VH-VL binders against Glycolipid transfer protein 1 (GLTP1). Designs and how they scored, part 27

Target 1, 202 residues: Glycolipid transfer protein 1 (GLTP1), of Arabidopsis thaliana (Mouse-ear cress) (o22797)
Amino acid sequence: MEGTVFTPCLEGMKHVKSDQGEMLTKPFLELCKTILPVIDKFGAAMTLVKSDIGGNITRLEKNYLSDPDKFKYLYTFVQVEIESKIAKGSSSCTNGLLWLTRAMDFLVELFRNLVAHQDWSMPQACADSYQKTLKKWHGWLASSTFSMALKLAPDRKKFMDVISGSGNIQADMERFCAEFGPFLHDNHKFLASVGMDDMKAS
Key: E = the ipSAE of ESMFold2; O = the ipSAE of OpenDDE; V2 = 0.75 times the mean of E and O plus 0.25 times the DockQ between their complexes.

## First folded at step 23 (VH-VL; framework fv_dusigitumab)

Design i1 (from z5 with light chain K54E; at its last look DockQ between E and O 0.67; V2 from the best seeds 0.00; counts 0 for: pae O 9.3 > 2)
Fold by ESMFold2, look of step 23:
Structure i1 (fold): chain C 202 residues (1-202), chain A 124 residues (1-124), chain B 111 residues (1-111)
Amino acid sequence: as target 1 above (202 residues)
Amino acid sequence: QVQLVQSGAEVKKPGASVKVSCKASGYTFTDYDINWVRQATGQGLEWMGWMNPNTGNTGYAQKFQGRVTMTRNTSISTAYMELSSLRSEDTAVYYCAREGYSFGQWSQYGMDVWGQGTTVTVSS
Amino acid sequence: QSVLTQPPSVSAAPGQKVTISCSGSSSNIGDNYVYWYQQLPGTAPKLLIYDNNERPSGIPDRFSGSKSGTSATLGITGLQTGDEADYYCGTWDTRLSVGYVFGGGTKLTVL
């Protein structure tokens, strides 16, 4: 492949904010979609994470498409739902954004682990990332299921060979974390400012 | 115990409207989207649109834009689909189906519960 | 004319296996998870497979799903006469005006 598996998402990051720094719904969701092929390289170990991410993207996107002008800016979903007193509903776009952001936190921390700990196995890197990010938001069943799935993680060397292509995988992974992390932080900062960043799984 | 129960069969003349109801029970109505899908005799499934019972937001297939309205009454856990300017090709069985999402619990379930169907016949 | 393309029919003997294909594009199968529905004669559709390859509670493991690129496959092993039905794939399409799409359906005959 031209570049690495990260090349499409690194390109997508250039479009996520308006010139004034506002998070744009459609570009943000398109960026999130470019991460799904990266997740696919983990195979069965990440089926659950991919399902969660894909579902949250779909939920937000179908609501965006119901009124694209109204929802041009990502955080408008949250503002409208707070005003209508429905933001805490399990089917809300607010919950969708929160859980999408949390799942992406897991991925960013995973790739930070791979960069920082080149001697760690893939299952070790995944487990550490899960413990640091998602586990506190999950109940016992989800946590047990995820822990079992991580044992299916591919061999690290084989994984790195698959995702490298013709590019510099180490540099791209570092750029992914450095550029995507701040977008996730912005999402958390906004959600916290309206009291929506601390909801737990149902 | 989770179920969707639809209103009874309807016979309409061309140009009229029909409003089909879909009563939900056994779950929290506002947690799941409602889709409407129709099927003409001997034909495949045709998606008409979705409605979020929590927000009232809708999305309609282009084919039905301008003729379909999907609404709900959350106090009685009931979704509605109204199709106007009926034509003979609108003769079909109309289904409601809930769409499941388990945010933060690893799954999106698709259209996991379907109503029994409502036959609408448009005949002159 | 269906956005998702399925064979119109398939058949096999009891006890055998069959696969049903579903072909789409990047904006539907490529970007979104695929679902499969079984419709027995005279009944409403029933969810058979969700999220490409997962089974709802009560669906036996002789039903399976998979996805590769813009194509998905339903597999049925140990065919029984009660499996005679129409089978539909379905998925979301991310294009502004499209929404959810179904395949044209595949009639399974167990001979």
Scores: ipSAE 0.015, ipTM 0.585, lowest interface PAE 6.9, mean pLDDT 87
Fold by OpenDDE, look of step 23:
Structure i1 (fold): chain C 202 residues (1-202), chain A 124 residues (1-124), chain B 111 residues (1-111)
Amino acid sequence: as target 1 above (202 residues)
Amino acid sequence: QVQLVQSGAEVKKPGASVKVSCKASGYTFTDYDINWVRQATGQGLEWMGWMNPNTGNTGYAQKFQGRVTMTRNTSISTAYMELSSLRSEDTAVYYCAREGYSFGQWSQYGMDVWGQGTTVTVSS
Amino acid sequence: QSVLTQPPSVSAAPGQKVTISCSGSSSNIGDNYVYWYQQLPGTAPKLLIYDNNERPSGIPDRFSGSKSGTSATLGITGLQTGDEADYYCGTWDTRLSVGYVFGGGTKLTVL
């Protein structure tokens, strides 16, 4: 493989925002999709995470495709749903965007941990990442399920060998975190500004 | 038990419209999208569109644009698919199928629950 | 004709292994999760595989899915007579004019 598993992610970070700085739906979702193959490398540990992320991506994409002009910008989903008083629904795009963002928070933090803490095991990195991100939004069921899944995390060395390819995986992970983080920040900022950032899972 | 129960068989003339219902039970209706898929006799599956019961948003296959309308009545957990300007080639079994998109609850995706199908016959 | 291409039929004896291929493009299989559906004669389709390689509860581990590039594969080991059915791959296509797409279906005959 040329490069690393992050190569598509890094390349996909272009044009996520409009010239005016607005988050674009299609490019952002396309970018998020690029992380799925990376998640696959975690194996069984991230199966549920992958599924949920993929599902939310698909949800948003489907709704985008229903009216691409209307939903050109990512936050229009939320605005429209707020106006319609359905933003907090479990199947809302607002909900989807929020949880997608949160899931990506987890992943970004995970990779940050892997970069920053070379001595940590994969489970340690995962657990710490989860603690700092998703855990606060999960009820006991979700948390228990997630924690159980993370116990199946691959060996760190083996994992790193798998995702390294021919490139510099450390550099790519670091770059990924640095460049993707701001997008998530923007999402959180917006969602918070409209009071849509406090939904939890059972 | 989670299930989708569809309305009975329909016989229509060319040019007419048909409206098939799909009643959901055993789960929260608004938590899953409803897909409509049809299958002509001896043929493969053909996706027609999706509808989100919570938002009412829809996406239709290009082939059916302008001819299909997917709606829902949340109070009775029922989805509807109306196909107008019926043609003989619209003769098929029509299925509704749910597809989950809940997040934070480790959802399974794909069309995991299907109705029993509704036979629509279009003949002069 | 179908956006996704499947072999029209496959066959094998009980106990053997079979694979069913599903070929697409970047806008569908390449970028999206692949699903597999089993349709027994005279019945509605049943979800067999989701998210490329995951099995719903109740689906035996004899069934497996994989994806590489723009192609997906369904694997069935330990073939049983009850596996005789039509199998469809499906996925979302993110082109603006296309939604969910199915393969043409593969008829599996157990010899």
Scores: ipSAE 0.010, ipTM 0.535, lowest interface PAE 9.3, mean pLDDT 91
ESMFold2 (binder alone), look of step 23: mean pLDDT 92; pTM 0.943

Design i2 (from z5 with light chain D51S K54Q; at its last fold request DockQ between E and O 0.79; V2 from the best seeds 0.79)
Fold by OpenDDE, fold request of step 26:
Structure i2 (fold): chain C 202 residues (1-202), chain A 124 residues (1-124), chain B 111 residues (1-111)
Amino acid sequence: as target 1 above (202 residues)
Amino acid sequence: QVQLVQSGAEVKKPGASVKVSCKASGYTFTDYDINWVRQATGQGLEWMGWMNPNTGNTGYAQKFQGRVTMTRNTSISTAYMELSSLRSEDTAVYYCAREGYSFGQWSQYGMDVWGQGTTVTVSS
Amino acid sequence: QSVLTQPPSVSAAPGQKVTISCSGSSSNIGDNYVYWYQQLPGTAPKLLIYSNNQRPSGIPDRFSGSKSGTSATLGITGLQTGDEADYYCGTWDTRLSVGYVFGGGTKLTVL
């Protein structure tokens, strides 16, 4: 396949919003799935991150498939659950969306760091990204777990060699950050508008 | 204390329907999904579908689409699985199992509590 | 036939260590948390490992789980006679639709 590991993601981003500019559930979830193989390239260090993202995708997709027409738009999950007063529940799609978004925040920031700071080591890039995103929402145990996982981070050069492929990996990472970020921003903006963006770990 | 108690054994004719109940106790019924898994004698586990007691949302394995219905009565913390158009191949032990979720903890609980199973026998 | 592949059987003597492998694909084990279930003869399955490597309360530390890529492994050290059972790996699969998938099961015999 021509391109880089980001090629599927970059293509997927073109279809995330409707003609009216609304976030579409299926395309967004499919888009998030495209990043999972990229995460896999980090090896054991990102196993939990990948599983967490996958789990939240699965949760949302399960519920989407229960009524695709009803849940055509991503934020309908939240709206419906708020109306039913179950948005903060332990099995809510609202929480799923929130934590999926937060995990993606981490990834976007990570690749942003890799692009912006060519001199940073992989652990440094990961730690900084985590500090700027997930850490403030995690408890000490989750944070400690991440720190341990970080010790398994791959060598930066080796990692870059693996993901470079035949395309321009630097350009693709930049595009990923630039184009994916706004989607996450929109998610946070919406969640915040309904008082769901600051939920703690549960 | 936390448990799922299923209804008793069923014997059905081919073409009939069976409805198995699963009553939850010791925890908040609506906080966990209910999965249904069956197991034929000497065979492995086969997932049938899931149901969220809070929303009533469901998802079924493709194999059972159009033939299975999963419902719940929240007032009595009971989940139901109805399988129609029964065949001899549907003879199995049917289990309900709760599946919990966690957020921000690098974990998900999976099917951590199972019912005792309900034997369904389909024979002419 | 099963989406996840397990060895049909493993055996070892008491006190020894055994491992049970579970092989899948990106859309299941690769992307989602893996779970392990123990089923003693004539009983309902019991959750043994959740989230790749976590043990529920009551599960001894002799049991361990790990995940790498599209494969998972259950480890049992200090094998006991009471460990003789069927073991199943499981996870969610989102390839086409969304469904939970189990391995074919592994029968563990304690010699």
Scores: ipSAE 0.931, ipTM 0.963, lowest interface PAE 0.5, mean pLDDT 96
Fold by ESMFold2, fold request of step 26:
Structure i2 (fold): chain C 202 residues (1-202), chain A 124 residues (1-124), chain B 111 residues (1-111)
Amino acid sequence: as target 1 above (202 residues)
Amino acid sequence: QVQLVQSGAEVKKPGASVKVSCKASGYTFTDYDINWVRQATGQGLEWMGWMNPNTGNTGYAQKFQGRVTMTRNTSISTAYMELSSLRSEDTAVYYCAREGYSFGQWSQYGMDVWGQGTTVTVSS
Amino acid sequence: QSVLTQPPSVSAAPGQKVTISCSGSSSNIGDNYVYWYQQLPGTAPKLLIYSNNQRPSGIPDRFSGSKSGTSATLGITGLQTGDEADYYCGTWDTRLSVGYVFGGGTKLTVL
């Protein structure tokens, strides 16, 4: 592997915003897709997390492809659905964006934990990240499912060896958190501005 | 209570069009995508496309692009699939199915409610 | 164009266990939730398993689903004659565009 597992997503981050700072739908979704191989490195422990992220990407992408010119800007999905009064609906792109953003918050916090706490085990890093990001939005069944999946977590040392490749994994992981985190913050800021950032699991 | 009820059987000649209806009840029609799936006698399921009842946006399987139109009338909670330039190989049962979602519980429901099917026979 | 591959048939005696495989790729089973549908003779398909391994209300726990890599498996224990049906896996595929794909179907015979 040339570079690290993060190399594609770090390159993708350069394209996410227009010259005027608007979040672009297609580049944002392509960036999110580059994170799926990163999740793969966790193995079976993250199968449901990967499927959930993939499903939310698919929901947004199929709607984008139905009218790419209309949905050039990411937040247009939310604006259209607020006008149509379906933004809080279970099938909405607004919900898809919210939960995709929250899942990515979990991953960013996970990698922050791995950088900051090199003595933590993989289950410990994952559990702490979950507690700080997703747990408050989940019911007890979703939380229990996550806890059971962690029994399949890889050994941290072996995981780090797999993702390092030929690049500087510490620097790339730090850059990932530093650059992706603000995009997620922007999503939350917009969603909050229209009252859509507080929905819990359906 | 959630139900999809489809229009009755159709017999068509090659080159004609058919429009199948799918009336929803027991839920908020505009909150769920509608998929159309067909099945020729003794064959498997074949996905045709999806339609968002709120926006009218669609995505069609490549095989049907240019021949299929999926629409709706939200006033009567009814989805429609129209297939044009019919051929004998279009003889099949056509189903509508609701696409269900649940967020944040490690779940997305898929096609959780199906219509009873509409038989379309294309013969000379 | 078999995007998802299933065995065409499986059979077992009442009370036994059977599994039905569904093989795909990273752009479908790998990245997306997998679903299973049961079609009893002369009826519309019915959702049997969603989100890889979840059961809708009314589906008994002798039906199970699992996913590993780009493959999914439907498991049925305690086979009953009423389980004789066609079984389809399904998922979204994002390879060239976004579309839904079904496996070719598996006819389960209980004897």
Scores: ipSAE 0.646, ipTM 0.875, lowest interface PAE 1.9, mean pLDDT 90
ESMFold2, look of step 23: ipSAE 0.595; ipTM 0.855
ESMFold2 (binder alone), look of step 23: mean pLDDT 91; pTM 0.941
OpenDDE, look of step 23: ipSAE 0.919; ipTM 0.957
ESMFold2, fold request of step 26: ipSAE 0.355, 0.461; ipTM 0.770, 0.813
ESMFold2 (binder alone), fold request of step 26: mean pLDDT 91, 91, 91; pTM 0.938, 0.940, 0.941
OpenDDE, fold request of step 26: ipSAE 0.930, 0.928; ipTM 0.963, 0.962

Design i3 (from z5 with light chain D51R K54Q; at its last look DockQ between E and O 0.09; V2 from the best seeds 0.00; counts 0 for: pae E 13.0 > 2, placed apart)
Fold by OpenDDE, look of step 23:
Structure i3 (fold): chain C 202 residues (1-202), chain A 124 residues (1-124), chain B 111 residues (1-111)
Amino acid sequence: as target 1 above (202 residues)
Amino acid sequence: QVQLVQSGAEVKKPGASVKVSCKASGYTFTDYDINWVRQATGQGLEWMGWMNPNTGNTGYAQKFQGRVTMTRNTSISTAYMELSSLRSEDTAVYYCAREGYSFGQWSQYGMDVWGQGTTVTVSS
Amino acid sequence: QSVLTQPPSVSAAPGQKVTISCSGSSSNIGDNYVYWYQQLPGTAPKLLIYRNNQRPSGIPDRFSGSKSGTSATLGITGLQTGDEADYYCGTWDTRLSVGYVFGGGTKLTVL
């Protein structure tokens, strides 16, 4: 592997925002897709997470493709659905964006933990990340399932060896977190501004 | 009881169009996407596209782009699939199927309710 | 021909175990949940497994699903004559043109 598993992610950071600073749907979703192969490296522990992220991406992307011009900007999904009073629906793109954002929060925090705490085990890093992000939004079923899956996390050293490739994985993870974080922040800020940030899973 | 009831069998000539209806009952029509899937005799399932009853948004399989139109009438909880420029190879049973989403509980439920199917025969 | 690859047929005697494989790629099975559908002869498909390994209400625990990498597996234990049917795996594909994809189907014969 040339570079690290984060190379596609880092390259995908470009053009996520328009010249006016607006979040663009297509580039953002494409960027999110780049994380999926990274998640694969966690093995069985992240199968559900990956599928969930993938599902959210798929939901948003297929709706984007229904009218690319209309949904050029990411937050148009939410605005349209709010106007139609369907934003909190079980099949809404608003929910898709919210939970995609939350899932990415978890991953970004996980990698932050791995970078910041070299002495932490993978389970520790995962647990802490989950506590800081997804847990508060999950009901008992979701949290139980998630926690159980995380117990299957790979050995830290082995994992790092796998994802490092020929590049500097530490630097790439740090850069990933630094550059991806702001996008998530923007998502949260927007969703909060329109009252769409408090939905929970049972 | 949750169910999808489709319109009756159709016989069409090549070049014609067919419009199949799918009426939903027993659940909130707008909460689930409607998928259309067809199956030729003795063949496998072929996905044609999806439609969101709330927004009317659609996505079609590439194979049917330009030839298929999926619509809905929310007032009567009915989805429609129109296929134009019919060919002999379009002879199949056409199914509508609902699909729900739960983004916070590990997304997507799959196509959990299916119509009984509509046989469309295209013959000269 | 199908995006997802299934064996065309499997067979076993009543009471035995069978597995049906479904092979895809990163953009479909790899990135998305896998679903399994049962189609009894002359009937519409029925959702058998959703989200890789979840059973809808009414589906007995004899049916199980699993996913690993870009492949999925349907397991059926305690095979019954009533299980004779076609089985399809399916999932969404996250390529530029997002669409649902089915396997070619597997005919299960109960000997």
Scores: ipSAE 0.224, ipTM 0.765, lowest interface PAE 2.1, mean pLDDT 92
Fold by ESMFold2, look of step 23:
Structure i3 (fold): chain C 202 residues (1-202), chain A 124 residues (1-124), chain B 111 residues (1-111)
Amino acid sequence: as target 1 above (202 residues)
Amino acid sequence: QVQLVQSGAEVKKPGASVKVSCKASGYTFTDYDINWVRQATGQGLEWMGWMNPNTGNTGYAQKFQGRVTMTRNTSISTAYMELSSLRSEDTAVYYCAREGYSFGQWSQYGMDVWGQGTTVTVSS
Amino acid sequence: QSVLTQPPSVSAAPGQKVTISCSGSSSNIGDNYVYWYQQLPGTAPKLLIYRNNQRPSGIPDRFSGSKSGTSATLGITGLQTGDEADYYCGTWDTRLSVGYVFGGGTKLTVL
């Protein structure tokens, strides 16, 4: 492949903010879609994560398409839903954005682990990332299910060979984490400012 | 043991208010939304609204907006539902229910733990 | 009228199979996960199926769920007299102010 599996993601990051620094709905969702092929390289270990990410992208995209001019800016979904008092509904765009952001936190921390700990196995890197990011939002059943799935993670050497292509995988992972992480931080900062960053589960 | 224990039966006159409590135990109260659902005798389930115990935020079904208030006291892990301007048609069993969770709110387990119900009778 | 439509009743003999339908629209069943609840006589409802077709721990595999388009189905095989209950489908609706909706309920009688 030309470049690495991250090459589309890194290109997409250039377009997600307006000149004034606001998150743009369509470019942000397109960026998130480019991460799905990266998740696929983990195989069965990430099936549930991929399904949840895909479902939340679809939810946001369907609502964006209902009125693209109104929802040009990503956080408009949240502002509208808070004013209408539907932000906490299970089908809300607010909840979709929150959980999409949390799932991406997990992925960013996973790739930080792979960069920083070249001697860790894939299950070890996944388990550590889960512990640091998603576990505090999950209950016993979700934690048990996720821990079980992570044991299915592929051999690290094989995984790295597959995702490298013709590019510099170490540099691309570092850049992915350095650039995507701040977008996720911005999402959390906004959600916290309106009291919507705190939903948890067992 | 995860459970929700509700306050006892109430008899009220038309025009009064009722406040039902729902005490949670066996789990972290602030991690799960609380829904309120009522059921008149011989009738189906009717969703009234939700409350986030961490923030106190609520969402009410349109039918109950203006008459219902859902609150909590996190120090005693207790949710409350108050219904005002009672009528005879408000005679029902009122349930609190915890909203379960998995990956993302999209993947919720539904209302996975229910209280025993509180009978509210409105008559005069 | 309920947003989600269920048959009012269904009956069958012990050991038989029944299905209970739940019909909605694109704004509810079409876009959201479907849940099923069992309410035994004199008791609070109990979660039976979540995310269209998943069973909580302790629910036997003779209970099943499925979803296609804007409709969902609860299947119960090997009927037992203890299955006699009211069954409700439920889901979120994307329309502002509607929130969560239940079906009207289906009374299952085991004869």
Scores: ipSAE 0.000, ipTM 0.476, lowest interface PAE 13.0, mean pLDDT 85
ESMFold2 (binder alone), look of step 23: mean pLDDT 91; pTM 0.942

